# Miniprotein binders against q9h3h3, part 8

Target 1, 235 residues: q9h3h3
Amino acid sequence: EDGFTAEHLAAEAMAADMDPWLVFDARTTPATELDAWLAKYPPSQVTRYGDPGSPNSEPVGWIAVYGQGYSPNSGDVQGLQAAWEALQTSGRPITPGTLRQLAITHHVLSGKWLMHLAPGFKLDHAWAGIARAVVEGQLQVAKVSPRAKEGGRQVICVYTDDFTDRLGVLEADSAIRAAGIKCLLTYKPDVYTYLGIYRANRWHLCPTLYESRFQLGGSARGSRVLDRANNVELT

## First folded at step 3 (miniprotein)

Design A5
Fold by ESMFold2-Fast, scan of step 3:
Structure A5 (fold): chain B 235 residues (1-235), chain A 85 residues (1-85)
Amino acid sequence: as target 1 above (235 residues)
Amino acid sequence: DREELIRRFEELVREAEELLRRAEEALKRGDLETAELLIMKALFKLLYAARIAEELGDPELLRRVEELVRRAERLLEEVERLKRE
């Protein structure tokens, strides 16, 4: 039924992060090589654990594109995890506000817009659009999951530097829409990922802060963005 | 199968063109709700047609889709303008 627990999802995420990544790094690779790279590694065909019949014979955890200005900044994840353990044993309320403060204190501020698409050309087309936006400087960094053996939807993650910067989050949404993406988007801070907080968690926290729904010509930004925590429309 | 993909592409483009023509008629009648719905249906069909054009690697087919997408976006902008009016 609901086959994924927080522990199962955390184990899968750790395994994917530890396995090799296929990376187009615009800091060291000419932009003119992007189209050939995208053709060589379409996410609908790259397999998670390798297959001689796919583009990869060995495991691939993620397919990623780094923008020219990309500078990894994960903050103090160890300090965050230690503080999280202390919070859980303290008896203090565990709320979105307390998670936000832990993230700020430990500088674990990155977050991501997520889109889930079935394997196929629509996924590959969406990824190509996102990858071009990253290489052209409209987005900073993105990654997409390879095809799982079980089948099911794949995820494209488009990162922003600071989930507390609402304007920055909205600007990334606008750039995603400008790249031709029309599907539902949800935004999740990385602090929830690092702490293993997913949809079904014992604290009943919603790890999704924002939703973006495509609205063609209906607004200046081209989408409706909802703050899910407060149930308030931002655009 | 290239020929089957071409047939499916032509069907989707034809359906999108018909939806956009019906949307123009709805706009002329002042039926903004119906116009929006028809434009959105056309755009979804065009997204699928774009997928097929990309699979076929045919720039001309993609150009045809892009032309219809521009037309749909123009019509949707007209709907938005009329709602403000």
Scores: ipSAE 0.000, ipTM 0.087, lowest interface PAE 21.8, mean pLDDT 81
Fold by OpenDDE base, second read of step 4:
Structure A5 (fold): chain B 235 residues (1-235), chain A 85 residues (1-85)
Amino acid sequence: as target 1 above (235 residues)
Amino acid sequence: DREELIRRFEELVREAEELLRRAEEALKRGDLETAELLIMKALFKLLYAARIAEELGDPELLRRVEELVRRAERLLEEVERLKRE
């Protein structure tokens, strides 16, 4: 995907964050209701704008599942953005290390594994596996984009609390793989999203920190995880 | 400082509105690429404005952001429609 396509997808994601979400919250809803909720709101059928005949009549930005241990903490996003503007004005070099330090300083540490899937049974099945893993406490929170009018790929996002905790990032990869997901995964810190750092950005920063590829007969994890910043395999 | 946050919010909203206006002008010219870029830039401004509105706990500020996001989405849909013709 060219830089323009990445920026477009990011803009759409930001717009979607402002629309209503369909949420299953395991903190308040019994786990026994998950299957009925999944059946009612399959991601391949939930439409972004509430198209006629869809399960939703109103626009939906995201479909999400919150685990029992989920605690929303976005950190100081405003302070982060102000510091980023000041940094750009200063003319100081901007590196992945700089962004990491900004993220730590402002406690904006969340990140996500991303997978892109075509609408259909495979997507719905993947989402159901992820949702169960969240409700069972193997993952903390996940969301999936609704179906667009164009029928393009939908994205599942599986969050971790701290992109600087390599072990936590790897544990989430393992849980995703255990849920039966075999596609390519990319890990992106939310700080990159908040600062408008996408593919082909002017700073030449790679917004993807990790890449996970499924491997048959590999390590106990069933995937190879690449640290893209250091070009090192972690598994 | 609440006053500084409000000032920054109003600046971001103004910038976003101007970007959306320019996007509409680009659409009228058939410059879909420029329109799309301007809409994306506006959405980034609106993201920051939304975070300020949340921090201030002001539902009216948040409503204003949401309205502009909806405008941006409509323009983006129009760009996409025109790209398919």
Scores: ipSAE 0.020, ipTM 0.312, lowest interface PAE 6.7, mean pLDDT 85

Design A6
Fold by ESMFold2-Fast, scan of step 3:
Structure A6 (fold): chain B 235 residues (1-235), chain A 85 residues (1-85)
Amino acid sequence: as target 1 above (235 residues)
Amino acid sequence: DREELIRRFEELVREAEELLRRAEEALKRGDLETAERLILMALYKLKWAALIAEELGDPELLRRVEELVRRAERLLEEVERLKRE
């Protein structure tokens, strides 16, 4: 069925959001404690449901780092969801433009750069770099998934406040690259996540707005950023 | 693939059952917000389980989903009741 994967993924994402999070909050915790916290909770060893031998005995939905200046604003998600249902029943065209307007109207503007890495040293090293950038104030907030029982790839999410602010999205990409990250990055607005719109959806919407590839010795930013919907290079 | 749909159905049902168990625990400790979110997530998974059961044309699978939906609805009513206190 159209959208089956999207509904299933949305349900799994909700479970992770509802389970306890392991958080380093730089608003209340000194930056000097970060290295010890990262050593205690490397994401490759923290298990989703608490396995013997892992750092956690209880379920963990996400491992997160909040920056000193982090001020969360999810907007009116309930209003967004209600408006989305109304839009679907109205018969009006569902396009990137209409979705963007719903997001603006309900102030659901956050988005995130995503990187997918296999469990292991490379993941833990990448997460440590991102976490330090957040605590140092170069990024606002980030989270990483715990290790699933089946051992698939884990995801690091680096958030920005406003997906419609292209410059802000590109600045976050630059900060990620400055932290030593060289893997493929993709950017997704949270409005797609809240509405359960994933890669395969009946409206043929591309939830990925931008793609970033590391470029050796090229761009001043250290990366080449592509607008995925229009296939236009921005850097 | 019929067997793939059956596996997905069983996974969704198992996940919904676990969510409802956790919702009951949250209710016992008075965490109404967590209980409500867990119940709604279980109902979301059961919605997709129902669609798979309909695709398979198996009334027994649909009956299993309906039973869990009734359990979720009872818990949601209890959350609403406790919120009024």
Scores: ipSAE 0.000, ipTM 0.116, lowest interface PAE 18.0, mean pLDDT 82

Design A7
Fold by ESMFold2-Fast, scan of step 3:
Structure A7 (fold): chain B 235 residues (1-235), chain A 85 residues (1-85)
Amino acid sequence: as target 1 above (235 residues)
Amino acid sequence: DREELIRRFEELVREAEELLRRAEEALKRGDLETAEALILWALLKLQFAARIAEELGDPELLRRVEELVRRAERLLEEVERLKRE
């Protein structure tokens, strides 16, 4: 049943990626247009499959903001998936280290900080803060899911170029906190997403590498970051 | 440009009015979370409308925005009252 859950999540992710995206692209659109765009497409009101009563009548897979320096690089995902199949049939242990090596070999290096928030003002406010940080150059790329189901939380994804660059991952966390975000954050490398590593996976791997919790007055960074795989607190 | 700003202003005001109507319906259903979100979204649109009205130097457009802001604030007070029940 855990395997079916992972299959379902992978199918939903693929459908969202293939459906149209609402994009604010700072490479081609002036920053002065951002506030109007955010008012037009608040994520708590944009519906996944369209609704005449919402901002969209057609399906929307993701709402995204691209920074001025955004240059997409997905690596060799096809080669990664072929190598993954070979690894599974090899009988070798599947660990965070072997997945990390697979990702490096195939240049699938991007990762993301995840925030899960209920539809509402806090979600829209958080997204607006993140979007402004992207357009101002403190973050590179972000996206947020549209509203799909009653009672379901939505996710904001804030991307970094290289999950093996700990400093870069931590600087993104700092920028998220500087944008006013106080909720729990978790960091997931895209290689885990491509290979279907979710909460209940067959190999009992932690589906995220880092966890960030807001800390009032205790840290100059505004947060405490834990390396989940090694159970080591980073300062 | 002035004509384009007026069109954007009218669109924002129309959208805000629709959101406040939907918020009132959500309040009647007892869906306080949805009502609050819709009111805050309407207020955000009205904030942009106010900026356009100020840029155009038109006190009448600003008055229209202020009237809708007061309506939104009254609905938000009702949400806060019902949350305490």
Scores: ipSAE 0.000, ipTM 0.116, lowest interface PAE 19.6, mean pLDDT 81

Design A8
Fold by ESMFold2-Fast, scan of step 3:
Structure A8 (fold): chain B 235 residues (1-235), chain A 85 residues (1-85)
Amino acid sequence: as target 1 above (235 residues)
Amino acid sequence: DREELIRRFEELVREAEELLRRAEEALKRGDLETAERLIWLALLKLFQAAAIAEELGDPELLRRVEELVRRAERLLEEVERLKRE
């Protein structure tokens, strides 16, 4: 590990977004083709930079599924970043409230439920469940990282349109659980991602708003959802 | 609905068994590409069935799925072996 680790991680994230994506787009592709696509591109086998022994011979940044109703709206990310720089220069307090206001002002409202799983059948099963929920209309859009060269866990991201809409965030959690996912989930607004605010940041902001743990309730799947910012259990 | 979950489980298992049977026939023909695709399709259905078995809390249903997963894994190993030749 060298002294440029943070810079290298930022460059890796940018490269993933800019490299080609493998996409199943339910807006233009029949749902009947999903199973064949999932069989062709299991995330545990798709390699980040390509390998003759994998499904891909060239780099893949993300594997994604777009729902029939998916309408991308990232908002004004450039305006958000400019306002963030101005806020830092102004000396005004930087709090969750000020980040929320910047996000609202610039329409950068999307957020995502995250799950981290080791490469293998459990990851592939979880991704297949999420992909079906997206194609069937219970979720809007999702993506999963390919297998890294050094190994390690892969991440599945399940997006919602508006992180300020708590009911919508909870409905997505319910849909994820209904799809058979039992692992820990954390919810992060994209505003924190676009501004480069991670777990360890100088402002001591918690970029994770919610945490969901699987819990059986009678015969139905359920979850315990914690509001991390207010330390309040919602379910 | 417990009855609906059992129905979906049986349907997924039946579909997986058929896919594995077709995969074995493809292997006998030397069609490794088709065999591999069919095995992965079977595995995806079996993982859905496993999730239902876990939700129902029924260890016997889970054992049935695990047996078919092991069969699929053996077929994948055979495909890999034949590819090396």
Scores: ipSAE 0.000, ipTM 0.233, lowest interface PAE 16.0, mean pLDDT 81

Design A9
Fold by OpenDDE base, second read of step 4:
Structure A9 (fold): chain B 235 residues (1-235), chain A 85 residues (1-85)
Amino acid sequence: as target 1 above (235 residues)
Amino acid sequence: DREELIRRFEELVREAEELLRRAEEALKRGDLETAEYLILKALLKLYIAAEIAEELGDPELLRRVEELVRRAERLLEEVERLKRE
């Protein structure tokens, strides 16, 4: 049963990637148009299948914002998948180190901070903050899931170019926090997504490398980032 | 172990409810910083609980978490309102 839910989430994510995206590209669109675009396509109102009365008439997989410095580099995902199949067939131990090495070898280094929010004003406000940070060059690229029929949580993904660059990952956390986001953040490498490594995977791999918690109380106001692999606080 | 996951879920939910109760008490005292901290701590527990509910494939557990998340979010909005004020 646990495999079915992970496969369903994977299938739904893949289906979302195949549907049209609503994109604001700061490389081609003036920053002054961002507010009008955000008002036109609030994530809480954009529906996955283009429901009647939604801002979108057609299915939308993702709503995305591309920064000025955004360069899409997916690496060799096909080579990565082939190497992963070969590794599974070999019966060799699979560790987080193995996945890191596969990612480096195939140049699949992107990762994302994830936040889950209920549909509504808070989601739209959070997304607006992230979108501004992307357009202002504090972040490279972000996307948000459209509203599902079931009214479940929507996810905002904020990408970094290299999950092995701890400083870059921490800088993105800081930028997200500066945008006013105070919720739990988890960081997931894209390699884990491409290889179907979700929660409760058969290899017992943690699919998230980092966790960020915003602390408002005590002597240290700020984000605390935990390295889950090593159980070490980085901040 | 499904039983262990359910137990952990119930523990997290109980702890989150207690944190939200304490946050409401802090709000009544005008201690916005303490309230905000407690709400955020509750949300962290609820997010973990939601993950467990999703893993268990139990829509009723997920509904319970979502209700508590909505409560936490309402309290957080109240804190944010009072801070602007």
Scores: ipSAE 0.000, ipTM 0.188, lowest interface PAE 12.5, mean pLDDT 85
Fold by ESMFold2-Fast, scan of step 3:
Structure A9 (fold): chain B 235 residues (1-235), chain A 85 residues (1-85)
Amino acid sequence: as target 1 above (235 residues)
Amino acid sequence: DREELIRRFEELVREAEELLRRAEEALKRGDLETAEYLILKALLKLYIAAEIAEELGDPELLRRVEELVRRAERLLEEVERLKRE
């Protein structure tokens, strides 16, 4: 959990955000064009830096789908970052509650469900399901990482507007499961991302608020959602 | 807020009812994988609807959800029975 590792992850994230995105924007594009777009840009085939054998010859940072009602609201990220620096110099304890309060004060409320899948049919099928749910209005916005040079798992991020709205977060989980997703899901508020707080961080904070596991059997519930901070099962 | 919660509840229940109807049709066709998938989707929506009903403090809304959950669980048991064969 060192600063060098966190700086490297932050640099990679910044590069991806700054590079071009492949976007299906349902606010300006008819839903009938989605299937053709998904066939043209399956995430298992789109390469991070472009490749002669891939759908893209130029770098791609993210592949994204915006819902028809999607309205970006990043809040006051600049104010959040300034307050974070002040908090660090104040000597005040840095806790999940303190970060939650900073996020609320600066209206940086978005968060995301994360799933990690190996490149292949399962990833492409999962992404297609998520993309259709976004275009049909069950989810607001989602993105998926392109395939890295080194291989490894790719990540699908499904965003919600307010990480403090538990019902909204659980509704998104339900919509993801309805799209056929059966893998482990973890939920992370964007405030942690903007502040560069990843799994390995010097404050030993857990950036994951919720964990969702797909389980089935007889009369049992299909999805189990755990509140990671309080270790309490919600569903 | 209350009106928004009621709207979310009604939408979730409507979606769950349609998913269960489709699941029953899949079962009639012997498509166990599709039936299971649709039942689990319905259950997830109903569990969220139950939380909304509890927040609203309305016993009738919770009763409606519990009835649909029992129906979904019976269908899931039938899927599991057929898979064992």
Scores: ipSAE 0.000, ipTM 0.082, lowest interface PAE 22.7, mean pLDDT 80

Design B1
Fold by ESMFold2-Fast, scan of step 3:
Structure B1 (fold): chain B 235 residues (1-235), chain A 100 residues (1-100)
Amino acid sequence: as target 1 above (235 residues)
Amino acid sequence: SLKDELRRLLEEIVELAEEALRAIKEGNLDEAKLLIRFAIWIALYIIKELDDEEIKRRAERALELLKEALRAIEAGDPKKAEEILREVIEEVRRLIEELK
């Protein structure tokens, strides 16, 4: 059933978060070392569970770049999870508004722009552009998934600290576009990830709040942004 | 559209308070507390998102009443919680009518 697939995705995400990460931390490492680090760990070659023929022999959950100003704040995830269990047990309707309220109450505010790309040059080039934007201060933090054993698409996640701050979300989109990214982007609040809201969820919620499409002409912006929940163009 | 979203949130508070009243009458105090806590979360969200001082003040009043109802149940006085929840329902319904 559709809900079962969402549970599998949530389990895989948790496993990746728990496994070791390869991190370029601009708070402690000079920006001049980034290009060498990117060449050493191209995401199309780094394997999820390690392989003698890859850059890693041990499992890698994520490849990440932290900006100079990055200050992690997960909020009260434990309180969020307890409240979510209570909400599900109550039989109350589960809506985008309900989830937004839980996130705000428990200060679980971070979110991310997602892009999915096939393993190869295009993925590695996109990741390098995003990583440079993070180190140069145009973005705060980003990560990319390693290559799965069977070679499915990989995901680049570009984080913002507050999904309720529309201007901050749009600013991140602009910075991604300025880095040369032209593919479809979708924005997902971390509260949805923590609670297992994926494409085929049982509550029929749209798993993302915003969608960004590159536009060739028109406005001064390199993209058109849509609020998917309210069907409102933010541009 | 913002007023329509506010109305939907206020209507949800009323529905939660009405279900909490039913749960109390049925002796299901754990269910009542859960429903009241959810109504409190909605009220907090409204207060955070509003720029209208009068509506914000009235939402803060509803929030305090909901907290009092929760305390009454925890203190072993569900009849007091029923009185307070009826007051919440009346005040929030009045606010909904004013948003037409």
Scores: ipSAE 0.000, ipTM 0.101, lowest interface PAE 20.4, mean pLDDT 80

Design B10
Fold by ESMFold2-Fast, scan of step 3:
Structure B10 (fold): chain B 235 residues (1-235), chain A 100 residues (1-100)
Amino acid sequence: as target 1 above (235 residues)
Amino acid sequence: SLKDELRRLLEEIVELAEEALRAIKEGNLDLAKELIRRAIEIAERIIKELDDEEIKKRAYLALFLLRMALLAIEAGDPKKAEEILREVIEEVRRLIEELK
């Protein structure tokens, strides 16, 4: 079942969040050490559950880079989950608008641009570009998944503080493009992640708010951004 | 021992999930929801009290699935809840066996 698949993906994401992370924290580590750290922990080689032949012998949930100004604020996730349960039992329509209001009420405002890449040079090169943009202050924080046990694509997540701030979301897109990224990007608010809204969810919600496609020469920002819910181009 | 206490708590989750399955089959959805909520409380306790990251990860999976089973019943899809509860029972039984 499609609903089962979405629930399984949510459970896997929760497990990754709870396992140890490999972090380059620019708040406490000199920027000059980044290149050595990236060489030591290329995401195509770091294994999810550890392997003597990989950079890690123990499990790694995420590989992350924190910018100088990074100040984590997850909001009231517990209150959000309780309100979500109440919403589902109320019989009220579950729409992007109702989820947006739940997120605002509980201050769960962060979101992320996602890019999915196969393990290899392109992934490692894209991650290095994003990591440098974070350390240099063009982006706030990012993480990348380690190599899955059974293979498959890995994901780079580039976070913004407030998914309701359209200008901020578009500014992050521009910074990602300036870092040399040309693949398809999708934007997902963390409220959707916390509530387990993935592809083929049982409520038939689109799991992302925006799509960004690279455009050669036609756009000053280097990409076209689409509002997926309304099918309206923003750029 | 801590290992024996953990095994007992995991066995209790399995028993509650099995009882919830029976309650669903009998059409007693209120009982099923109550049993699932009790199993959720045990999973949350395991997560809070243990420092073993692998066991915590498995407990988080069980917690997530239990919450999804509860939501499925509340949304009027008890058959989906049955499938999810069978997954919970299988995952928790695997963990119990690994603790031997």
Scores: ipSAE 0.000, ipTM 0.186, lowest interface PAE 15.5, mean pLDDT 81

Design B11
Fold by ESMFold2-Fast, scan of step 3:
Parts: structure tokens; C-alpha cells; sequence
Structure B11 (fold): chain B 235 residues (1-235), chain A 100 residues (1-100)
């Protein structure tokens, strides 16, 4: 047993959300300061709980970059959770469509493209590219996990305001690819995170909505995007 | 047994949450935070050590609420923490009943 299931990783993510974040906020900080900030806080070196040998002596939950137009809106998560409990008790079918309606009703619309990379130069380089795209206005907001005590891969999350806006989701994918990112990406709506929809869930739902794979040369978008639930190619 | 140990751990979370709620009402926010942190440790242990996916999800819901309550106190909103702790107590008591 590895001790790290999807449920355990979600609990760790909730804990990380509660701890302090290292933030570059382009709404209040000039873009010219970004490169120095990235050099000071490379994600491969920032430790989750602080270490005398790392850039941080105190716990860090996330390293984040906010774009100039970023306006946080988490929606009514408490109301979403209450409605989810009622839905389960009602005996109504639990489908992507019913979860989508719960999310819309409670304004829990944000979602994110996820990429998982091992600690090291490639992670730091990928994060720098994403951070620059955020500060330059091609993406809205992003965060990256600090290095965990047990090691393992770190995650970069690139957020969009509305997972139901498929064009916006695809535009974010294009911007990620334009930033030089070539690894596998998956897209997850935050409503799935709040409701505990992970791999092998009881309702047999796909834990992510989209998958993006880089295409070498000749592709106008630089990637192939699939609707994972329906196995339909969007690009 | 494993079921009995799980029930005892869940009961301990309820007791800690009830004590934290009382500590908030008495204005002892440092004690409330310490009690919530102890409840968080138990919830994390349950998530780590159990193989039952349904119980893990219920424990994760309790963990999320406990973290939210702790954050509410730290942000200067102990009344919000009281509301959240009552939800924790209800959720965990329901889980205990289902383990019968």
C-alpha cells in the first residue's frame, strides 16, 4: 500500500489551500519583478513545511501567480455540499449533467488544466513559462505545489473561470502550449474536487473532463484535445 | 476490532469538535484551534489507514470541514467556525450510526 490514493491527495490539497501561499500578484506588482521572484522561489526548491535549507522557513501551501484581471470567485461551496448530500439521498441519477447543474446553481464554475512533473529543472522551467503567460495576460491565474517531504511529482494548475465555457477552456490549452509546455494535460472542474470525484469513484464518472496531448509540428493548435467522458476529439 | 477502533476514532473527533465549540463560546480560541488540530490528525489517520473508499470520502469531508473551521478562527470569524463545527458533529455522528 502506498498510502497515497486520490482521496489522500485531495485531503493534502485541502490542507495546502489553508496554509500560506507565496503569490506574485500582477494586479499590484510590476511585470519586470517576475523573473527575480521566480528565481527566488523555484517550485523544485520550495518545501511544503519549511526547511532551513530551502527558500522558506515556514509552511507554504501553494506558489501562485495572479494575472492583472484575476477576480477570485469560489462560488457557494457550502450550498453545493448541502445540495450534493440531498441529491445522493434523493435517489436521482448522479451523472456529469446533474453535477454540472449543481455547479451552475451554486456558481462553482472554476476549473483547471493539470500537469504533473518531477521536481527539477523541467518543472521550474515549465512553471516560469506559465507564470510569464499569466503576467502577460494569456492566462488568468496559476499555481504550483511545493516539494513534498516524501518527494514525488508536483502539480501545476492553470485555472479558467468557467468550465462550462468550452471555448475558454480550449483557449487556455492553446496558451499553455504556446508557453512551451509539451506534457500531458488534464482538465478538472473544481466542483469535482469539492464533491470528491476521483479515479474509481462510486458513480463511475470520469474524474476529468478533457485531456490534451501535444502534437509535434504542423498542428495549428499544438495539441489534440479529447472529451474524456464521451471519447470525442475536439481538436 | 478494526470497526470498533474506527468507531472510537470517529467518536473522538466528535468529542474534540464539541470541546472546540465550547472553547469558542468561552472565548478560548487558542484551545479551540488546538482541539481542532487534534481532530484533523485523527481524520488524516483514518484517511491514510483505511481501504474503504466510501468511509475515506466521508472522512475527507470531515477533514475539509475541520480545516475550514480552523481557517475561520485564524481569519477572525469564530462564529463561522461554530457553524462549521456543528456540521462536523452531525456528519461524523451520521457516519458512526451507519457503522452499526
Amino acid sequence: as target 1 above (235 residues)
Amino acid sequence: SLKDELRRLLEEIVELAEEALRAIKEGNLDLAKELIRRAIEIAERIIKELDDEEIKLRAMKALFLLLYALRAIEAGDPKKAEEILREVIEEVRRLIEELK
Scores: ipSAE 0.000, ipTM 0.193, lowest interface PAE 10.7, mean pLDDT 82

